# Designs tried in a protein design chat: VHH binders against BTB/POZ domain-containing protein 2 (btb2). Part 8

Target 1, 284 residues: BTB/POZ domain-containing protein 2 (btb2), of Schizosaccharomyces pombe (o74778)
Amino acid sequence: MSMNSSTEISQEPSIMKPVSSISSFVFNAGFLQGTFSDTTLIIKGETYHLHALFLGRSPVLLQKLIENNPKGDVHYTIEVETEDPYVTKESCLFVLSTLYCDSPRIPAEVNVCSVLAVSDLLGLDTLAFEASSLIEKSIRPETMESVIRFLDPNFEGLERLKMGMYPRFTSGLFNKAIQVMYNTLVSNWNTEYARLLCNLPFEVIKDLLESDKLTVGASSMARYKLANEIVKMRASFRKQNHIEGKGDESVVLAFDEGSRGIQLVHIAPGAESRRKIWKATSVR

## First folded at step 18 (VHH)

Design y4 (from x3 with I33V)
Fold by OpenDDE, look of step 19:
Structure y4 (fold): chain B 284 residues (1-284), chain A 125 residues (1-125)
Amino acid sequence: as target 1 above (284 residues)
Amino acid sequence: QVQLVESGGGLVQAGGSLRLSCAASGFTFSSYVMAWFRRAPGKEREFVAAITGRTGYTFYRDSVRGRFTISRDHAKNTVSLQMNSLRPEDTAVYYCAAGKPSYWEAIYSGEYDYWGQGTRVTVSA
């Protein structure tokens, strides 16, 4: 008989001094203090004491309110289920707080990826787009790994990276990231990229290295050299980390009638490295 | 008269733990957000953690998340900061604060109404 001690939030009316603005009042007395809260919201086991009126600004929460209280009870209990690891208590608090604000801004102190996750979860598209935009603007060589991990935490592949975890909001982020990668690789081989490049799926590396956007110097040879360095680095990484079974990678110079390109090829485990000079037959 | 009195500071080795406490008096404790700030030598004051009154929502600086836990006792009008896995970078004077933030950023800013005198925490390497 697990006595669910309903902690009766003793509604002592905090006689709040007249707050200068309704926004300040609803944020402090409403959101932070939960004064006269009529709604218990549960997300990932965390409880939030909120107000149904403000929750109506979320289409997801509004629907849940309607579905879970057909009798018009004084108190609403709603639960939003999610297994999304980017949904955190802190991000939930922030995003939920925005329901009590006129024009919320995402502070620098808040994890923008988590904001995106919670916004998506709650159907707050404007906030989600804002979060996505901030993520896009944050893409730098130093942040690249975190962004890529956010898009595809398990490095499952190119398609996953292209879509991201929230396709409505993240589908363009990889393209921006890859542009930064191109620029970074061309300007300075940064050792900071080493770990990222070693962790990226083969298809992503292939796409990156074979792209015409990767203009390393004035020569195809420079591009080839860079590609080889990356492949060697990846090979070394696999060896050091005892990553077996992924096969080998090699860079091949492709001579087409007008343009010298590079091709990244995957050699399956056990396949005799027949250095077959693959004549890239131009599939017309 | 409003009073915030910090205690629990001291010298601790890296990896060690401390529990700070702040005793509040002179105001309606449950109506205020209680927070901890810290100031390291030569640095500006920075937010560490906050906890709301009735709702019990907690806020943390990223660098202390998972290591520090803020809690409050309404019966005793106290706020506590359990600090685990302490690092030399955590060396600072820790201040207790009370306020009524009116917007999100105010939780993290030094816009609190009342401040304690601080308690010194020194983490040795």
Scores: ipSAE 0.825, ipTM 0.940, lowest interface PAE 0.5, mean pLDDT 88
Fold by ESMFold2, fold request of step 21:
Structure y4 (fold): chain B 284 residues (1-284), chain A 125 residues (1-125)
Amino acid sequence: as target 1 above (284 residues)
Amino acid sequence: QVQLVESGGGLVQAGGSLRLSCAASGFTFSSYVMAWFRRAPGKEREFVAAITGRTGYTFYRDSVRGRFTISRDHAKNTVSLQMNSLRPEDTAVYYCAAGKPSYWEAIYSGEYDYWGQGTRVTVSA
């Protein structure tokens, strides 16, 4: 068959096209494509071509935009400096994209710890609290080491663990992690938790193993055996990794109010030597 | 007429490299997010990488981050995927796609507007 080009079209192509939704246009044309961008934002050497109007929804970025001195055409160049290893390119993209959206959600596949870090950097408290809540809900044996490392990436110790690196949002996560460990330690101490237990401060190990909240068999002997295995594992880890200056650890049976309990004991390095020096010096 | 034509697939040994290329025509190249997806034998199609148009933002599946690099050449209307340190699990048919994601998750979804026919990559153990 043949159709003449002089035939009238029964339906004209999209004579009345609806306006694209503002949310779709703003996200795609604005955020992803940088259409009409007026701001160069630099974070950790990465460049983002964005819009001052939307960036101003971040209190941190708003302040930097207000302080910016325009030169010639009104184009903002602002920089956010950080050494935070959790601030990553993709997490910056996600968090910045939330400034172009109403009611954004944190997808399951995003690194939630990095979202929290970037949210804190940009003063996005609601998003940071949502990230913290997701981290708390995700605490399991498989995630425990990564959560603990996120709280104390530089191995500073118990006080850092309790607060985390972003204390307004991460305070209390360590306590929640410990609550999970009470229910999961016995099944995971030599597998999922092995490296974690070797790196935790002695104070934490002592509190965990001595706690009435931890159930290990029917008697103090089961708890003693587990505690001794963990102490031995920690000692082997220090030897294997050439970690010195941490002193010795041991487990003793201790009876308090007639109970067969345990006590973990730590002898600080040089404790006997410092005692002798103190006594000899004080005789002078 | 919109066309996405992939090239560069083939057989490579584990640890090797390949560079995939996708030539785009028939649309305003700089207005589209370009992406690579892959389908392994017996698996659903999955996201690999994406790159935005004028801004050049890049997005990667976790398993390929640091090994694969997506790039685009606006003068030649091509998008490329440099694949280094290849592993047997990277074996798949790789598809070039173009679209206009309207929300974050859409970047990673298979709801792109235009698709190529795919190019086969086989990584031998």
Scores: ipSAE 0.598, ipTM 0.862, lowest interface PAE 1.4, mean pLDDT 86
Fold by ESMFold2, look of step 19:
Structure y4 (fold): chain B 284 residues (1-284), chain A 125 residues (1-125)
Amino acid sequence: as target 1 above (284 residues)
Amino acid sequence: QVQLVESGGGLVQAGGSLRLSCAASGFTFSSYVMAWFRRAPGKEREFVAAITGRTGYTFYRDSVRGRFTISRDHAKNTVSLQMNSLRPEDTAVYYCAAGKPSYWEAIYSGEYDYWGQGTRVTVSA
């Protein structure tokens, strides 16, 4: 055959443009625009116009689709009920979009905690584990408070912190956070960690400040001073927020020989007599 | 011929409100994602909000979530951005855009096909 090697290829308007890739078309026309949608999905009062074929990749949604089409209707209406504050409209959109993709990745800009929550809700274990891994890698002073709040959003205490709200995926995150705090507490206690330290359970504060894993200054009294400042900060926080009836916290010196350590003590409400007796018998 | 024309910019006091509008012509509104981007003095263009044409799904930059509301009007072929509780940091030129993102990150990345000329918003202290 005879071809012009220099001109016809550079201007071939008769060459058909390729169709969009299946994945691109499915994402835009399918997920984003709801073209030919056959399902109305409702989560926390928000409505999504989606496709049963793709939603069926979620074990949770598949079961609901099966349960809600005994008559063979052409349109499904299904609802997923939750009061979880981490299940948000935008995170639902992201997680639902992964059902329209072969190899979705969690981009750096999404709320990874909410992705974990929605992934758990929809039975998407692989995505939930990936979200948990990203949360763990993100633990630093600037993110610490948000991670701790995610583990215990209702301030239930130490047992909740250790497991988090999604134990299969969040167990162990608290221990990782505490390990980071050992290396970062001294430089951040009155700045990035100030509010966090005021809201942590006493048991956690006690373990942190008494631990040999925490290095505080060069003097025998540096740890005592830091602990007193944190206890004072916590007391001021309770006063300013009108939190009463919690008892008092104090820092005492360990006075066994060779020890320059401290002990944090929490004196329960109405324990005035016990405080007097305890302090009197502990003074040597 | 595709055209996007922004309006509604101006000067407003911190804590105040402003409503931007984007009139779209030359394409079917319902097949596009419509978005607002902004460029502050000395900064790169950044995503603000987006809305899908047919389904009405909305997407927001974290710093504006709860303060800004994107909406669409199919009859007028317009997209609006209601901006409440404005802060000096919101000072920027705001651009309307239209596109067909083919993956999640493209919603936010500025891979939009059509852009307006922009409308200036200044938020005084």
Scores: ipSAE 0.686, ipTM 0.893, lowest interface PAE 0.9, mean pLDDT 85
Fold by ESMFold2, fold request of step 21:
Structure y4 (fold): chain B 284 residues (1-284), chain A 125 residues (1-125)
Amino acid sequence: as target 1 above (284 residues)
Amino acid sequence: QVQLVESGGGLVQAGGSLRLSCAASGFTFSSYVMAWFRRAPGKEREFVAAITGRTGYTFYRDSVRGRFTISRDHAKNTVSLQMNSLRPEDTAVYYCAAGKPSYWEAIYSGEYDYWGQGTRVTVSA
C-alpha cells in the first residue's frame, strides 16, 4: 500500500472564475435554490419558488400564469388543486425539475406512478407516456399488486381497471398485466398474487381462470383444483376481514371453448333462487 | 476555510431516537444543498437525506422516509437529522455534506463538494 507523492496545488485565487454552464445554473440556482424566482406555485399545500419562463413549458401552468397575471406583474401566485394521493411532494419536485432540463430522464429513485400522476396534472404528455411505458415494462409478479392498485385505487371494479385513473396514459395497462398473469399465475397464486387475487373483482377472476390462454397442467381437473383453491382463498379472506354481502363463489365442471372444462359461478347475496329439497335434473 | 462538523451520534436501542447535528462554516450556507450520507461497516456510502438552501425542499432515501426529518437553521449555520424509530440497519457512520447539484441524480450521489469526518450511530436490537 503506497501513497502517491504530490505537490500541493497553489491556494492562490484564480484570476478568472469559470462561468457556470446554462444547464447547471438553471438547475441549481434556478430550480433548487429559487434564485430570481418570480412565481409562487402551490400544489396540495406545498409551496414551490419557481420561474414563470420555465413553468410556461407546462400547458397547464402557462394557462394559469396568463389568467392570473394578465398585466405582467412582477410576481405570480398560482395554485393547482388536486386530491390525488399519487401527487406527492417528491414527485412534484421531480416533475417540476424537468421543466428546467432539456432531456429529462425518469430516475429509478422516484415513484413512476406518481410521476405519471403529476405529469398528467401538469399536461406533460411526453413525460406521462414515458412513465406509462416504464410501468408497463416493470409488470411482474413482485409489482403486480401495486400496478393493479394504481389502476383502481378505490376498488371500483373492472371498468376502472380497464381505463385506470389517467385514461389517456393508463388505458391498456390492465390488459398487459393480465397477459403477464397468464404466464405467472400457476407459480404465484398462493404467494405473490395471493392478496391480489382476493381483491380482484369476481368477473376478472372468472375470465382469468376460464381462459384458454391460461395453461394449468394437462387436464381439466388441474384447472378445477386451482380454481377451487383460489375461490377458497377468497372466501377465507372475506371471512377474516368481515366482508359481507358478496354472496358465494363456486367452481363447476363445464365444457365450452373458452372455459377449458370449468366455470366459476357467483350467487349474488339475497338473489339466490329458492330451492326445494327435490330438484329438477338436467336432461343434457 | 470550509468545515463541516457532525455531532449527536451514539448508541441507542431499536425503536429509539437520535438527533444529529452538523455545524457549517467557511462558505455561504444558504447557497448550498446540505445532505446526510451514511456508511455501514463493509458497505458503500449511501444517501440519507438532503435539504436545499433558500427553498427548503427535502429529499429522502426510501427506507428512512417518514422516520427521519432533515432541517436546517440558517441563523446557526446548522443542519440537523432527527432520526426516529431507529432500526439495527440504520447503524452506520453518518456524514454531513454540502454541494451544488447540477442535475436531479446529483442530489442523491456522492458528488458533494464538502464533507465532514462523520459521527457514529449504533442501533442495538
Scores: ipSAE 0.609, ipTM 0.868, lowest interface PAE 1.4, mean pLDDT 86

Design y6 (from x3, 17 letters changed)
Fold by ESMFold2, look of step 18:
Structure y6 (fold): chain B 284 residues (1-284), chain A 125 residues (1-125)
Amino acid sequence: as target 1 above (284 residues)
Amino acid sequence: AVQLQASGGGFVQPGGSLRLSCAASGFTFSSYIMGWFRQAPGKEREFVSAITGRTGYTFYADSVRGRFTISRDNSKNTVYLQMNSLRAEDTATYYCAAGKPSYWEAIRSGEYDYWGQGTQVTVSS
């Protein structure tokens, strides 16, 4: 009650009142209130009451407006279809609002991954690149799992991780995430990274733990022990979650070359995978 | 004069529900964004939810998304906040506000034009 300003009173009238600023009027009366809206936009069953003039700044929406020329009617109805779970109501509102602004910025409270998804959907490349840059800057142990899930939400594997779901904007983010992991894995593997490491493809785990970019103590034994703990954690996770058909994983010491003193081995189900394992198996 | 009268607060057990109402007068209700803000003892006022006048767009703080639902009835000049699955951390004085944000961040800021006196919500065993 006493926390806020007093109730606002009306200013004294004048014979000439200043017009509202273009930016203020466009954002509030236009975007938020739909004053003089001429377009019904539908995205994932949600309806937005907007203006073709401003929507035309999106190449995707412009094309739909041009294609939908209702005879004798000044009202447009256009629809953008998507099943993308990152396209959300609030992120659509934010991204659409940027069409009503000169120099929009991505504020801290919006989900940047969803902004990227909606920006891609609407062909807003500059905003999508800005979102990608913010995602890259946000990669830390606390955010790593959410970034990796964004790149591969359906756990499709390494090829999806390398490109992400929006390749023009997300290619290379996985590599940046891996670079962060080289510097943060040892102190986070059983805490912030625990679930992430259990869900990453074996190929990623193998490359990460065998890499000379990862420093683990002074000897090959420290790396061997860490790798075994991670392999054990992954096996326990598969057991607890009744995940079958993924084969077995193990760690062996390697003394000769290339593997930084260890080698991770995967014995996958199937004749083709088993033949590869038998051909390549050499304990060193 | 402009008046915003919030009501519907009270005591509730964790997991319970409350519905807040805010009756407005003295301005063109449908042309204003209506918002709910809250302030717990010793904490800064924080955004809870907002709803636009004619378009009905809704905004939620992350801490309440999925649990709270904002709505409005322009014929009754009233905005509502349905609060479900209440938690101890939802304990606060809840304020109704009306504004005309001119940029995105202003929707969530405490710079609304008119403010009600608030209603107390207490969630405790």
Scores: ipSAE 0.691, ipTM 0.893, lowest interface PAE 1.1, mean pLDDT 86
Fold by OpenDDE, look of step 19:
Structure y6 (fold): chain B 284 residues (1-284), chain A 125 residues (1-125)
Amino acid sequence: as target 1 above (284 residues)
Amino acid sequence: AVQLQASGGGFVQPGGSLRLSCAASGFTFSSYIMGWFRQAPGKEREFVSAITGRTGYTFYADSVRGRFTISRDNSKNTVYLQMNSLRAEDTATYYCAAGKPSYWEAIRSGEYDYWGQGTQVTVSS
């Protein structure tokens, strides 16, 4: 008769000092401490001890709670699966904490891209939009590369950049980034933009350099010079990194109805660089 | 009386490692978030890391993420900071703190209830 001594872990009720507000209480005792937690949430192998009542504010989590409690268990175990590299433990903690708050603000120390990722994952649209807005506002020459990487981590191409990883929230961010590039390219296409420009798809570079929004002085020659420098830089980058098979890029002066412009041309691999003076036929 | 006793500081070369410890007494240790802060000469005190009591959630400053690891042993009323790949910029007096933050920013803002004496960490070649 082996007396299974059920060690009653006497959860001594931590006499929580009377918290002045319900918000403070649920944040501290609920979220941070996990007091009276009825839900185990697992995201990317990390475990969170939370409360179903608050998790219900997420449509994604609510659905999971409903699906995983067919027996009326007192404790919920739910798992959200994701391979998103921007979903981090820290961002999960923050975003989950917002479920315990009335008006969450995204602190400056929190990675906004990761907040967007987790918010999207959990169906928290308001927070996702806020994060997206902050990302948009953060677009600067110094942050441009990080934004571009966030939109297209694998450099899959122009379409991915346009949509981003979270199309509902990241569509349009690339357009904003391009606008900033127009304004800053001439002054900042140095080492800060070098890597970015070398990694951007040809189509993006073409659109950027051929655009009238690119104010490289009043001189078509200045634009041509800049474009040529960028093309050379890209070529050098490809050579240094042994990137083969992408062909070559060239800049040509284009004359259209009295206006001098530039055109970027892609030369396919193996195509004899016949200096074909491409007459820019005005695509009517 | 509440006491926070930090130890483990010292001199280390760049790339080296240190482990800080903070022994707590005089309060229910498991109910408090434990934090590490640091202050370099002429600079403001800055957040380094924090860990919750029961849940074990961890927080890190960006500058130390991936290099530092915070942990705690509630049975010993002790919080630890494993510091790896130390840099000259990590040179500071490190402080242990205990608190019950009521909002997210408070975890890093230094609004902690109890503070220990500092332990000096010097990273120099």
Scores: ipSAE 0.766, ipTM 0.915, lowest interface PAE 0.6, mean pLDDT 87

## First folded at step 19 (VHH; from y2 with F29L S30D I33V M34I)

Design z4
Fold by OpenDDE, look of step 20:
Structure z4 (fold): chain B 284 residues (1-284), chain A 125 residues (1-125)
Amino acid sequence: as target 1 above (284 residues)
Amino acid sequence: QVQLVESGGGLVQAGGSLRLSCAASGFTLDSYVIAWFRRAPGKEREFVAAITGRTGYTFYTDSVRGRFTISRDHAKNTVSLQMNSLRPEDTAVYYCAAGKPSYWEAIRSGEYDYWGQGTRVTVSA
């Protein structure tokens, strides 16, 4: 008497709301649930269960798919290596999800810098440009430090800042940021910009403070006073943080033919502070 | 009957920990996104965290990232929210929800098919 235990497959009433659109279906069943996934993607130790057909929309992933299928395997295992700190699990999930959509918008809750990083990594230029545009639009005194740090996390220098970490998409962001600073520095130098000004390379500070685009009142003296306060702030910061070997900074009034300006001067460590009234020789 | 039941709420001091649990009956969570929402007194309901049923992808609101961890137990058909380093601002009724989001923003919008009755979390200063 062979008791045929009919395992009643409890058909969960899948209230399958009629998937109104193919886009909804591929997002939910495809991306979120990984239904019929044929591809394991690994990024920074995180695993994603995805579909080769959709991943082919990324030129980087397409190339990896082609390279990793020499035997015609049914399942793909792809690894994208990166040490970029802006590549996060959340940003990867979002960017990967966009491969399952026609025209994704970058939501406000997603870090746009991280979206740019992942988009660049995966060769998604359109999304990267969109992210870059949003970063540009976000530039304000309150966000300035974060944007500048995104361009050059270690404040290595002016050239690095100008290019950014993703030159194809971040080139020019620094110039836009600096333009905002020209207009807001007088009001924000000792508040929102204080930390940033202390960390920026001397050459950047010099360019900023010497620029004719910087609107500091109607007088050369006002500009001098502001520059001097910033230099003092930077000096204090270096002292407090035991930053040695960077030398001293000073501000001098410069007289050019018909216009009064300022010059920032760097004094190398050990150089006798001879108060040399540096005659601004007009470099023709 | 399909039901979600939350448990694990209570009174805790700031810096303390709680573990919330959401148990599903009448259906399996494997094909759903399971999310935690919370509603503080006088505030609107807000998204806290979500986990996908099969793939195990996790989503967090920024304010809880690094402090809260959402996890799933397939065998028990439950989802848990481990809450560490609790703050007074975390005081709320916490709700479990299950659904099938059809786009990215839907994960956080509260467009879910099933909801629990909620469990109260109070964090004292």
Scores: ipSAE 0.831, ipTM 0.940, lowest interface PAE 0.5, mean pLDDT 89
Fold by ESMFold2, look of step 20:
Structure z4 (fold): chain B 284 residues (1-284), chain A 125 residues (1-125)
Amino acid sequence: as target 1 above (284 residues)
Amino acid sequence: QVQLVESGGGLVQAGGSLRLSCAASGFTLDSYVIAWFRRAPGKEREFVAAITGRTGYTFYTDSVRGRFTISRDHAKNTVSLQMNSLRPEDTAVYYCAAGKPSYWEAIRSGEYDYWGQGTRVTVSA
């Protein structure tokens, strides 16, 4: 009954439970647990229990929801078809979760390339641009091969590399990668870049090694030596992996005023037989 | 009382397999995200895997993807972590945790309300 200093010190205040925030409830109960889900979404055999209200924030999914013809059932079933290997279960889960958030952040635990692929698939341009920006900022010797592979996963060549697989978002990323290589090639060509340099198109290797933007030292001989090492490495790779029909590559010194350069030469299969000069005709 | 109790830890040779179990009492797992974290010698505690209690969505850190499988046993009210192709770097104390995270990106150790005391896994070379 008496309120002395001992009871005041030991008094437990009344604990008020906060009303769960709408954002917390929507994300946990809605996205993560599928409470009151009205939509079954299928992507590459994985099923997601979601809500049309939130999925409608994707223009791609909104169109599919509008086109859905429920047969006396208020439950939607929609499917998004893709053969894109970068569309993965975990990146789909992350990207779909952003439809339930105000200010989503791409966590370090997800593959940003896969986030870009899923964002493009679902028409989420802002997220796709953010993913592309993160890829560009992450370009280093240790990430270079994965970035280049993402741009050209099917080894189509230079024109694919320039645009990437998602041109609106990946155009220009190859040029940024090449800019990084100008500053890092000399110290990484036989380590971090070894496999990458073996798999790049000759046209890219030629442009890279002939460019004055590449700093090798003050001497054409230093550049010539590096270019020969890379060409030899590429030839060994083709032989070891039984890659035929690519012809030969060589390096020559370029004799030119205002140039301290080299020239990389590619000899197409059978090209030397076509270049024979008929010397006997000039005698006759 | 809410309790999480881990079991199944032990010593195993590299390349071997181990199954950890986390038994929950005093609450329904259906309303929670249940996760495994680990603390290796000389390292900070790190996320390993998680599963949503109702939908069964799974999440894995890169170093265990393809080797570890998290699953729920509704009959026993448990969550299991099947660990295959074990490596010496998997040596750690493994902790089971349950929570109601507010944001996907923030599914981190700070988002979990309940923790087990841990089970030790040692992978010999």
Scores: ipSAE 0.438, ipTM 0.769, lowest interface PAE 2.2, mean pLDDT 84

